# VH-VL binders against Protein TIC 22, chloroplastic (TIC22): the designs that were tried, part 14

Target 1, 202 residues: Protein TIC 22, chloroplastic (TIC22), of Pisum sativum (Garden pea) (Lathyrus oleraceus) (q9zst9)
Amino acid sequence: ATLTPNHVAKSLAGTSVYTVSNSDNEFVLMSDAEGAKSIGLLCFRQEDAEAFLAQVRSRKKEFRGGAKVVPITLDQVYMLKVEGIAFRFLPDPVQIKNALELRAANRGSFDGVPVFQSDLLVVKKKNKRYCPVYFSKEDLEYELSKVSRSSKGVGVSQHIMVGSFEDVLKKMELSEKSSGWEDLVFIPPGKKHSQHMQEVIA
Short names: E, the ipSAE of ESMFold2; O, the ipSAE of OpenDDE; V2, 0.75 times the mean of E and O plus 0.25 times the DockQ between their complexes.

## First folded at step 13 (VH-VL; framework fv_ustekinumab)

Design k58 (from k56 with heavy chain F101W W102F; at its last look DockQ between E and O 0.77; V2 from the best seeds 0.80)
Fold by OpenDDE, look of step 13:
Structure k58 (fold): chain C 202 residues (1-202), chain A 120 residues (1-120), chain B 107 residues (1-107)
Amino acid sequence: as target 1 above (202 residues)
Amino acid sequence: EVQLVQSGAEVKKPGESLKISCKGSGYSFTDYWLGWVRQMPGKGLDWIGIIYPGDSNTRYSPSFQGQVTMSVDKSITTAYLQWNSLKASDTAMYYCARQGWFFGDYFDYWGQGTLVTVSS
Amino acid sequence: DIQMTQSPSSLSASVGDRVTITCRASQGISSWLAWYQQKPEKAPKSLIYYASQLQSGVPSRFSGSGSGTDFTLTISSLQPEDFATYYCQQYNSYPRTFGQGTKLEIK
């Protein structure tokens, strides 16, 4: 059996993103490139959502009076997705830069939301494994500095793997139980690793 | 340093049983998957399957399901690949390799290989 | 099963040349692709993972690109030690599958 939506949602708990809602607290949806489906935009930074709001106000007169930026947690977003609402994430450009730097050999663009992982930060408790995945490279590096002698530079980067959040979600949805993918825990940006892990393990 | 050391070359006859080994060191043996790959003479790489030493969970290629058996002895950090009855077509180089996790869910470290020759 | 097709099957090149090897998947595999190098009578060695990430210890002249179904391994300036057979592998789904290999020979 594959991972349940509830399990995936639980792994995403605690991370906040930002979107634009109308006066009725409904998400502002945009047409996709093909015009066939409505998509909600989610930003990892509030400032990006504010910029989006400004754009919406400029283009759609109907949203000038009551539209606002609202926070929503990723687990909630995921459950909405399960219900059929499509979303597109706008990643933090700082994290895009970080991801590209780690992929030194590829000068191309990064598609999706970067997530960072290190095997050195795996936690085991009562024979259960917990693998933290970070939305912030800086947060991961901070934690690595606690477990390794090298806090910065090439040495630390060797222990960091980077990939797309979207790819990870797809894999989780398709993965069987006991495959290891159920062990992922997404660490919210700016949140202390120890605190979040304690909350998840408790 | 991560190392996978495999047992020596084997020369067998059809119908005989065989068990080859792969010993892991330099890492937590029970925390990574271990895979097996077949390479017939002058041919490419064939994925046989993987085993998780922590709980002995296994995944086989459909092509190898029922043809071979993967096992581990955690106490000596050793993985095994075995045949109950060898065929001439089993003649090949067999590699063990460590499989990482998530983005690293590929074979990052390889054993030196075990050559298995089956002939009458 | 996902089929992986490499091209070309064989390639001749000189030291200093830029070399490109391609790998195509029969279906979308996102970025779940690895590249391996195998020298004669030696075990394969990992080069690239997740389509474009360089394995630790691998020279920077190696690079990977692509997503979905089409992938590329590039050697920017071929060195004598780079003559070998190269394999791509998808790890998007089970069973895992390899390309048929590309033999890189000295011209």
Scores: ipSAE 0.845, ipTM 0.933, lowest interface PAE 0.6, mean pLDDT 92
Fold by ESMFold2, look of step 13:
Structure k58 (fold): chain C 202 residues (1-202), chain A 120 residues (1-120), chain B 107 residues (1-107)
Amino acid sequence: as target 1 above (202 residues)
Amino acid sequence: EVQLVQSGAEVKKPGESLKISCKGSGYSFTDYWLGWVRQMPGKGLDWIGIIYPGDSNTRYSPSFQGQVTMSVDKSITTAYLQWNSLKASDTAMYYCARQGWFFGDYFDYWGQGTLVTVSS
Amino acid sequence: DIQMTQSPSSLSASVGDRVTITCRASQGISSWLAWYQQKPEKAPKSLIYYASQLQSGVPSRFSGSGSGTDFTLTISSLQPEDFATYYCQQYNSYPRTFGQGTKLEIK
């Protein structure tokens, strides 16, 4: 049996993204790249959602007085996706830059939301293994500096893998129990590794 | 430093049994999957399967299911590949390799190989 | 099972040449692809993971690209020590599968 949607959602606990809602607390939708479908925009930075709000307000009178930026957690976003709602992420451009630096050969844009992993970090709690995956390269580097004597900036990056959040979610959905993918825990930006694990596990 | 050290070359006859070993060191043996790969003489690489030493869970290639048995003894950080009845077509080099997780879910460290020769 | 097909099956090139080896998957595998180098009488060695990322200690003349079904390994300036057989491997699905290999000979 593959991992349940509820399991995948729980791995995302604690991470917020930002979108624009109208005065009825409904998400403001936009046309996709082909202009055929309505898609919700989810920003990893609040600043970017505020810019989107300003754009929305300048285009349509009905949003000027009632539209606002609201947070939504990634576990809620995932469950809405399971229910068939379409979204597009706007990643943090700092993390895009970090991802491109690690993938010099694949220059230009990075497709998707970058997430970061190290093979030097495994957390064991209550006889279970948890393997953290970070939205912030800087947070991962901080944790690596605590466990490695060769943790000077350049040496730390040699232990960091990067890839697409969307690819990871798809793999989790397709993975069997006892595959190791059940051990994945996403670490929110700005949270300490151990604090987040304590909140999720406890 | 991560090391996988395999047992020495074997010369066998068809119908005999065989158990070859792979000893891991320099890492947490129970935290990583360990895989086996066959390379027939002059041929490419064939994925046999993987075993998780933490709980002995296995995944086999359909081509090898029922033909070999993977096992571990985690107390001595050693994995095994075993045949109950060898065939001449089992003549090959056999590698063990460590598999990481997620983006690292490939074989990052390899043993030196064990040559198995099965001949009448 | 996902079939991995490499091209060419063998290749001769001179020191300093740019060399490209391709790998095609029978189904989409996103970026879940690794490249290995195997020298005669030696175990394979990891070069590239997640389609495009260099393993630690691999020279920067090696690079990987592609996603979905079509992938390439490139050596930007061939060196004498690059004489080897190269294998791609998908790690999108079980069973894992390897390409049939590309033998690189230096003229």
Scores: ipSAE 0.777, ipTM 0.884, lowest interface PAE 0.9, mean pLDDT 87
ESMFold2 (binder alone), look of step 13: mean pLDDT 93; pTM 0.944

Design k59 (from k45 with heavy chain L106Y; at its last look DockQ between E and O 0.63; V2 from the best seeds 0.75)
Fold by OpenDDE, look of step 13:
Structure k59 (fold): chain C 202 residues (1-202), chain A 120 residues (1-120), chain B 107 residues (1-107)
Amino acid sequence: as target 1 above (202 residues)
Amino acid sequence: EVQLVQSGAEVKKPGESLKISCKGSGYSFTDYWLGWVRQMPGKGLDWIGIIYPGDSNTRYSPSFQGQVTMSVDKSITTAYLQWNSLKASDTAMYYCARRGFWFGDYFDYWGQGTLVTVSS
Amino acid sequence: DIQMTQSPSSLSASVGDRVTITCRASQGISSWLAWYQQKPEKAPKSLIYYASQLQSGVPSRFSGSGSGTDFTLTISSLQPEDFATYYCQQYNSYPRTFGQGTKLEIK
């Protein structure tokens, strides 16, 4: 049996993203590149959402009087996705840069939202391993500094793996129970590892 | 340093049983999956399956399901691949390899290989 | 099963050359692709993982690119020690599958 949507949603708990809503508290949807589907834009930074709001206001007069930036948690977003609402994430440019630096080949762009993981930060409880996944490389490095003498530089980078959030979610959805993917825990930006892990694993 | 050391070459006859070994060192043996890969003479790589030493959970390729058995002895950090009845077609190089978790779900370290020759 | 097809099956090149090997998946595998190098009578060695991430200790002349179904391994300047057989492998789905290999020979 594959992971349930509820299980995936739980792993995403606590992380906030930002989007634009209208006066009726409905998400502002944009047409995809193909014009076939309406897609909601989600930003990991509030400032990016504000920029998006400004664009919406400039292009669509109907949104000038009531549109606003609103926070929403990733678990809620995921459940909406399960219900058929399509979303596109706008990644933090800083994290894109971080991801590109880790690939050593500054060739090209990073597709998707970068997420970071290190085997050194795996938590074991009752013979079960849990893997924290970070949206911020800096947050991961901070935690690594607690377990290693090296907090920055090439040495630390060797212990950091990067993937796209979108790819990870897809893999989780396709994964069977006891595959290990059910044991991922996404760490909200700025939140302490230990605190969040305890909350999720408890 | 991560190392996987495999047992020596085997020469067998059809119908005989065989168990080859792969000993891991330089890392937490129970925290990483181990996989087995077959390479027939002059051919490419065939994925056999993986085993998790921590709980002996296994996943086999459909092509190898029922043909071989993977096992581990955690006390000596050793993984095994065994045949109950060898066939001439089992003649190949067999590699063990460490598989990471999650983002590292590929074979990052390999054993030196065990050559198995089955002939009448 | 996901089929992995490499191109070319073999190629000849000289030291200093830029070499490109391609790998195509029969279905989308995101970026869950690894590249391995195998020298004669030796075990495979990991080069690239997640399509473009360089394995620790691997020279920077190696690089990977691609996502979805089409992937590329590039050696920017071929060195004598790079003559070997290269394999791609998907780890998106089970069973895991390898490409048929690309033999890189000295011209």
Scores: ipSAE 0.866, ipTM 0.936, lowest interface PAE 0.6, mean pLDDT 92
Fold by ESMFold2, look of step 13:
Structure k59 (fold): chain C 202 residues (1-202), chain A 120 residues (1-120), chain B 107 residues (1-107)
Amino acid sequence: as target 1 above (202 residues)
Amino acid sequence: EVQLVQSGAEVKKPGESLKISCKGSGYSFTDYWLGWVRQMPGKGLDWIGIIYPGDSNTRYSPSFQGQVTMSVDKSITTAYLQWNSLKASDTAMYYCARRGFWFGDYFDYWGQGTLVTVSS
Amino acid sequence: DIQMTQSPSSLSASVGDRVTITCRASQGISSWLAWYQQKPEKAPKSLIYYASQLQSGVPSRFSGSGSGTDFTLTISSLQPEDFATYYCQQYNSYPRTFGQGTKLEIK
């Protein structure tokens, strides 16, 4: 059997993104390019959601007094997506820059929300092994500097892999139990893997 | 440095049994799945399957299920590939390889290979 | 099972040439594709993972591109040590499957 939506959502616990709500605490939705579908904008940075709020307020009188930026966790977003709600992510531009720099030896572009991992950071907890997946390259580099006895920098980054958050989610949905993919855990920006894993695994 | 060191070449006759080995070092052996790949002489690579040393969980290619057995002795960080009754068509180079995580869920490190020759 | 078809099966090129090798999957595999280099009588060595990411220590003249079903390995300026057979491998689904290989010969 493949991994359930609830299992995938659990792997996302603790990571917040930001969107704009109206005065009724309903998410402000955008029309897609054709105007046929409403989609929610989810910003990894709060300041990007604040900029979106300012633009919404400047464009429509109805939002000037009541709209606000609100957090929503990625596990909640995932379950809403399973229910058919459409969302578009606005990644942290610093993490996009980090992703492109790691791919500088390649001739490709990066699409999607970047996530980072390293083969030097494999953690055993309760007789399970984990390779934590980070939304922040800087947080991963910090942890690597402790494990490899190396200073943070280019030498540490040569062991960092980067890829698309969206691809990882799809792969988890297609994966069977006992494949190892059931143990994937995402680490929120600003948290240490050990703290986060104790909170969500315990 | 991650290393996978395989047992030496084997010359066998059809019907004989065989067990070849792959010893891992330079990493936590029980943290990574380990796989086997066959390469027939002058041919490409065939995925045999993977085994998790932590609990001996296995997944075989349908083409190899029932044809070979993978096993592990984690106390000596060694994986095995075993035939109960070799066929001439089993003549090939056999590689072990480590499976990484997520984006690295391909074979990131390979053993040097074990040549198995099965002939009259 | 996902079939991986490489083209060409063999190719001759000169030092300094730009070389491309293609790999096509029978089903969509997103970017879950690796490239390996195998020199005669040696084990394969990983070059590219996740379709386009360069493995540590691999020269920058190697690059990968593509997603979905169509993928390309490129060597921008062929060197004598690049004589080898190249394999793609999908790691989207089990069983893992390899392309049949492309033998690159230096003229």
Scores: ipSAE 0.723, ipTM 0.857, lowest interface PAE 1.1, mean pLDDT 86
ESMFold2 (binder alone), look of step 13: mean pLDDT 92; pTM 0.934

## First folded at step 14 (VH-VL; framework fv_ustekinumab)

Design k60 (at its last look DockQ between E and O 0.70; V2 from the best seeds 0.78)
Fold by OpenDDE, look of step 14:
Structure k60 (fold): chain C 202 residues (1-202), chain A 120 residues (1-120), chain B 107 residues (1-107)
Amino acid sequence: as target 1 above (202 residues)
Amino acid sequence: EVQLVQSGAEVKKPGESLKISCKGSGYSFTDYWLGWVRQMPGKGLDWIGIIYPGDSNTRYSPSFQGQVTMSVDKSITTAYLQWNSLKASDTAMYYCARQGWFFGDYFDYWGQGTLVTVSS
Amino acid sequence: DIQMTQSPSSLSASVGDRVTITCRASQGISSWLAWYQQKPEKAPKSLIYYASQLQSGVPSRFSGSGSGTDFTLTISSLQPEDFATYYCQQYYSYPYTFGQGTKLEIK
């Protein structure tokens, strides 16, 4: 059996994103590029959501008097997705830059929300494995500096893998319970690995 | 350094059983999936399956399900591929390879291969 | 099963040439694609993972691109040691199937 939505959601717990809601606490939806589907925009930075709010207010008079930026956790977002609500993530441009730097060979654009992972940061506790995945490269590097003898430099980057959050989610949904993908734990930006892991393992 | 060393070439007759081996070193053997790949003479690569040495969980290709058995001996960091009854069509090079995790869920290190020849 | 189709099956090129090999998946596999190099009577060697990530130790003249169903392996300037057979592999869903291979020969 594949991973349950609840399991996937649990792995996303603790990470907040930001969106715009109206006075009735409903998500402001945008039309996709094709105009066929309404999509909710989720920002990893509050400032990006604020910018989005400003745009919404400028374009739609109905939102001038009650629209606000609201935080929502990724686990909640995922559950909404499972229920059929489509979302688009607006990634942190800093992390996009970081992702592109790691992909030194690809001068192209990064599609999706970057996530960073290293096998060196896998934790085993109570005969269970936990694999942290980071939304922030800086957070991952910080943790690597604690476990790796190699100081800041080219050596640390060799242990960092980067991919898209969207791809990881899809892969998790397709994966069996014993495949290892169930061991993923997404680390919220700015949160200490040890603290988050304690909360997840508890 | 990560190394996978496979057992030597095998010459067998149809109907015979065979067990070939792959010994891993230079990494935590129980923490990485290990896969097997078949390459028939002059042909491409065929994904057989993968085994997790930590708990012996396996995933087989439907084409190889029931045809071969993967196993491991953790105490000597060795993986095995086994046939109960060989066929002439089993003649091929067999590679073991380490599978990484997640974004690295591909075969990053390979054994040198074991040639299996089955003929009457 | 996801089928991987490589093109061309074989090609001839000269040292210094830019070479491009394509791989097409029968369905969307996002970026879960790897490229391997195999020389005669040798085991395959990993080149690229996650469609565009260069394996450690692989020369920078190798690059991968693409997402979804269409992928490309590029050698910017072919070197004598690059003449080999190349394989793509999807690791999106089991079984992790390989392409048929592309044999790169010296012109």
Scores: ipSAE 0.873, ipTM 0.937, lowest interface PAE 0.6, mean pLDDT 93
Fold by ESMFold2, look of step 14:
Formats: structure tokens, sequence, C-alpha cells
Structure k60 (fold): chain C 202 residues (1-202), chain A 120 residues (1-120), chain B 107 residues (1-107)
């Protein structure tokens, strides 16, 4: 059996993104690229959501007193996606730059939300393994500097792989239990993996 | 330094059994999948399957299911590929290779290969 | 199973040439693709993972591109040591199948 949506959602626990909500706690929606359907905007940085709020307030009077930036966790976003609600992510531009530096990209663009991984970081707790995938390259580098025999800064980066968050989610969804993909845990920006594993395991 | 060292070449007759080995060193043997790849003479690479030494969980290519058996002895960090009754068509080079994680789910380190020759 | 089809099956080129090898998947595999080099009588060596990422120690004349179903390995300036057979491998879903190989001969 493939991993359930609830399992995938649990791997995302603790990571917040930001969107704009009206006074009734409804998400402010945008037209998609074709203008055919409404899409919720989810920003990895609060300041990007604040900029969006300012734009919304300047063009639509109904939002001036009641619209606000609100956090929503990625596990909640994933469950809403399963229910058919469409979202678009606005990644942290620092992490886009980090991703491009690792890929040596041809055109200076990165599709999707970058996530970072190292095979050197496997957490073993309660006779199980958990393999962290980071939204912040800097957080991963910090953890690697504690376990790598070569803690020289740039040498840490040679152990880092980068790819698309959306590609990881797709592959998780098609993966079976006992494939190893059930052990993947996403680490929120600004958290240590030990702290996060304590919180999500209980 | 990750190393995979395979057992030496084998010359066998049809109907004989065979167990070839792949010893891993320089990494945590139980934390990575280990795969087997067949290369028929003058041909390309065939994915046989993978085994997880931590719990002996296996996945076989449909083409190899029931044709070979993968196993491990984690106390000596060694993986095995085994036939109960060899056929001439089993003549090939057999590689073991380590599979990384997620973005690294490809074969990042390879053994030197074991040549198996089955002929009358 | 996902079929991986490489083209050409073989080619000849001179030192300094730009060489391209293609790999086509029978279904979308996003960027879950690796490239390997195999010299005669030696084990394969990983060159590229996740379609475009160079493995450590691989010369920068090697590059990979593509996503979805169509992928390309490029050698920008062929060197004598690049005589080998090249394989792609999808690692999107098990079994992680290989292409048939492309033999690169140096004239």
Amino acid sequence: as target 1 above (202 residues)
Amino acid sequence: EVQLVQSGAEVKKPGESLKISCKGSGYSFTDYWLGWVRQMPGKGLDWIGIIYPGDSNTRYSPSFQGQVTMSVDKSITTAYLQWNSLKASDTAMYYCARQGWFFGDYFDYWGQGTLVTVSS
Amino acid sequence: DIQMTQSPSSLSASVGDRVTITCRASQGISSWLAWYQQKPEKAPKSLIYYASQLQSGVPSRFSGSGSGTDFTLTISSLQPEDFATYYCQQYYSYPYTFGQGTKLEIK
C-alpha cells in the first residue's frame, strides 16, 4: 500500500507558511496563470505575505480593516490540497539562491520550493530511523558541521543534495510502506532536527 | 571510504548452486539499501533488485523474481546473491551497488563485479 | 515497468567534439534520473543524479538536462578518457530501470 495522505501530512508537521485572510478567515484567492480558477498564495516568508496584503488593501476596499496575514502549517495545507483546494507557493528567495548555487543551473531559475538533504543525517529513535529534509540549507549546514569530520564550511556543502519539494511529495505519494520513504520528515526553518523529532514523536 | 568488495569469479555447470558475496565497508551497512545489477556479455545493465540490510526487506525486478535470492549477514556487513540451480543463461557479470536516500536513490558506489560462467 | 530508451546506440567522435546522448522515459519521471559511465572491464561510475547534478569529482565538461520524459547527457569537449558506454537510469519508481546504453567510440 502507498503512503496515506495523513502520513504525508504528518511528515510536514511544524512548518508554517503565510497567506492573506479576510475578516471571515477565508483565504484571499488569486486567478491562476490563465485566469481560469482561483488559487491561494502561500508565502514561505511572512514579509512576502505582508507585501501581498498591502497590494490587496490598495486595490480592494473590503479588505482594508479586516484582511490580515495568517500562518497555516504545511500539514494543514496538504490536507486542503487533498480536498481539492489549489495553492501556489512563493518560496524564500534566499533558499532559491542556495538551490541555484548547488545545481549550477543553466538559466538561473529553480522550479518549485527548494528542499535540502544529506545522507549523513539519519536520526535513530525508538528503534526507527527518520531522515530529515530541510527547507533551510543553513540549518542543514549547521547540523552537518556537528557530524562531519571535515567541518570547514564549504566542505559541508558537498554533502548537500537539493531538489523540488513538489517532486518529493509526488514520490512520497507513490511510495509504499517499508520503502524508506515513510521515514522522511521535513524540518521547519529555524529548528534543530532533534527538537523537531521530539515534538513530532511526542 | 565507501567500498564494496565482491567475491571472485565462478565457473559452474548447469544445475549447480552458487552464492556470491558483496562486503561493504566505510559506511553504516544497515542504513543503506544494497542493489544487484546483472550485465550479460556484451549487453547493458539489468536491475535485479535491492535489499535493506537493516531488516532484510527486498524488492525484485519482475524479471528476476523467483530466479535468484538476495540476503544479508549484517554481522559481517556482507550481502549475497544466490541461485539454487544455475542455467547457462545465468552467465554474466554481477555487480553490487549501494543505493543512497531520496535524491540519492541511485547507485552511488559499485563493487568490482563477479563474473559467473555457467557452461557444460 | 518504466522503459528507458537511449539514442543513439553507438556513435563515433573526435577529441574536442561536443557529444550529446539522449534518454527517453516511457512515462513522466520528473527529474529522477541518473547517468553512469562504464569503461571496458570496469564497474559503472555515477556521473549525474537528479537529471542535472554532477557527482563529486566528475569533470565539468559533463552536463545533464531534461525533465519529464526527455533527457540529455552532454560532453562539451570530448577527451580521450571519455571512451565508454553511457547508461541512464530512472529512479522514480521501482524497478529502477536502465537504458540500453550508448557506446561512445573515439575516432
Scores: ipSAE 0.726, ipTM 0.863, lowest interface PAE 1.1, mean pLDDT 85
ESMFold2 (binder alone), look of step 14: mean pLDDT 93; pTM 0.945

Design k61 (at its last look DockQ between E and O 0.82; V2 from the best seeds 0.81)
Fold by ESMFold2, look of step 14:
Structure k61 (fold): chain C 202 residues (1-202), chain A 120 residues (1-120), chain B 107 residues (1-107)
Amino acid sequence: as target 1 above (202 residues)
Amino acid sequence: EVQLVQSGAEVKKPGESLKISCKGSGYSFTDYWLGWVRQMPGKGLDWIGIIYPGDSNTRYSPSFQGQVTMSVDKSITTAYLQWNSLKASDTAMYYCARQGWFFGDYFDYWGQGTLVTVSS
Amino acid sequence: DIQMTQSPSSLSASVGDRVTITCRASQGISNWLAWYQQKPEKAPKSLIYYASQLQSGVPSRFSGSGSGTDFTLTISSLQPEDFATYYCQQYNSYPYTFGQGTKLEIK
């Protein structure tokens, strides 16, 4: 059997994104690029959700007094996805820039939400292995500097791989127990490695 | 420096058993999957399977399931590929390779190969 | 099992040429694709991972592109040391199958 939705959701604990809700605490949906479907917008930066709120208020009278930006955790978002709710992430532009710089030799764009990984960072506790994947390149670089004597920024970046959060989730959903993918833990932006591991292992 | 050093070439007859080795060094042997790849003479690469030295968990390609056995001795950081009864069609180069994690789930470091020749 | 089909099976080119090699998956593999270079009597060497990302120490004339089912390895200006056999490998689903290879020869 593949990894359960609850297992995938647990790997996402502690990371918040931001969206707009109406006065009934329901997510405000937007039309997709073709205008055919309604999707929820989930912003990694609160300020981007505030900009979206301002846009919603300017276009629709009914939202002027009651709509607000609300946080939602990625584990909650994942369970909504399992229930069939469609949404789109708006990534942190700093992390998009970081992702493109790691791939500067290629002319391709970066599709999706960037996440960052290093094979040099594996956490072992109580005979259990945990492998962190970061939403913030800067947080990964900080942790990597603590276990490496490469104090030069270029040396640290040589150990960093980048890819799509959406690709990771999809592959986790296809993966079986004992595949190694059950050991993946997402590290929220701005959180210390040890603090987060204490919370998710506890 | 990550190194995978394989045992030397083997010349065998059909029906004989064989165990070839791959010794890893320069990394945490129990923290990475180790894979085996077959290359028949003049042919491409065939994924045999992977083994996790930390717990000996294995995953075989369906076409190799039951045909070979992968094992490890983590005390000497060594992986093995074993046949109970060789066939002439087992003649090939066999590589061991280290598999990374997630975005690195490909083979990043390879052994030099072990040539196995099975003929009468 | 996911079948990986490379095209062409072989090609001849001159130093300085731009070379492209394609790899097609029998089903969607997102970006979970690697490229390898193998010279005669040598072990394969990784070039590209995650469809488009260059392995450390690989010259920038190598690039990868594509997603889903269709992938391309490009060598922008062929060098003498690039004559080799190239393999793609999907790592979306076990078994992590290889393409049949593309032999790049001197014209």
Scores: ipSAE 0.753, ipTM 0.876, lowest interface PAE 1.0, mean pLDDT 86
Fold by OpenDDE, look of step 14:
Structure k61 (fold): chain C 202 residues (1-202), chain A 120 residues (1-120), chain B 107 residues (1-107)
Amino acid sequence: as target 1 above (202 residues)
Amino acid sequence: EVQLVQSGAEVKKPGESLKISCKGSGYSFTDYWLGWVRQMPGKGLDWIGIIYPGDSNTRYSPSFQGQVTMSVDKSITTAYLQWNSLKASDTAMYYCARQGWFFGDYFDYWGQGTLVTVSS
Amino acid sequence: DIQMTQSPSSLSASVGDRVTITCRASQGISNWLAWYQQKPEKAPKSLIYYASQLQSGVPSRFSGSGSGTDFTLTISSLQPEDFATYYCQQYNSYPYTFGQGTKLEIK
């Protein structure tokens, strides 16, 4: 059996994103490029959501008086997705830059929300494995510096893998319970690894 | 350094049983999946399946399900591929390979291969 | 099963040439694609993973691109040691199937 939505949601717990809601606490949806589907925009930075709010207010008079930026957790977002609501993530530009730097060979654009992981940060506790995946490269590097004997940035980068959050989610949904993908734990940006892991393992 | 060393070439007759081996070193053997790949003479690569040495969990290709058995001996960091009854069509090079995790869920290190020849 | 189709099956090129090999998946596999190089009577060697990530120790003349169903392996300037057979592999869903291979020969 594949991973349950609840399991996937649990792995996303603790990470907040930001969106725009109207006075009735409904998500402001944007049309996709084709105009066929309404999509909710989710920002990893509050400032990006604020910018989006400003745009919404400028274009839609109906939102000038009641629209606001609201936080929502990724686990909640995922559950909404499971229910059929489509979302688009606006990634942190800093993390996009970080992802591109790691992919030095690819002069192209990064598609999706970057996530970073390293096999060196896998934790085993109570006969269970936990694999942290980071939304922030800086957070991952900080943790690597604690476990790696090489304090030099170049050496640390060799142990970092980067991919898209969207791909990871899709893969988790396709994966069996015993495949290892169930061991992923997404680390919220700015949150200490040890603290988050304690919360997840408890 | 990560190394996978496989057992030597085998010459067998149809109907015979065979067990070939792959010994891992230079990494935590129980923490990485290990896969097997078949390459028939002059042909491409066929994914057989993978086994997790930590708990012996396995995943087989439907094409190989029931045809071969993967196993491990953790105490000597060795994986095995076994046939109960060989066929001429089993003649091929067999590779073991380490599978990484997540973004690295591909075969990053390979054994040198074991040639299996089955003929009357 | 996801079928991986490589093109061309074989090609001839000269040292210094730009070479492109394509791999098409029968369904979307996101970026879960790897490229391997195999020389005669040798085991395959990993080149690219996650569609575009260069394996450690692999020369920078190798690059991967694409997402979804269409992928490309590029050798910017072919070297004598690059003549080999190349395989793509999807690891989006089990079984993790390989392409049929592309044999790169010297012209």
Scores: ipSAE 0.864, ipTM 0.934, lowest interface PAE 0.6, mean pLDDT 93
ESMFold2 (binder alone), look of step 14: mean pLDDT 92; pTM 0.940

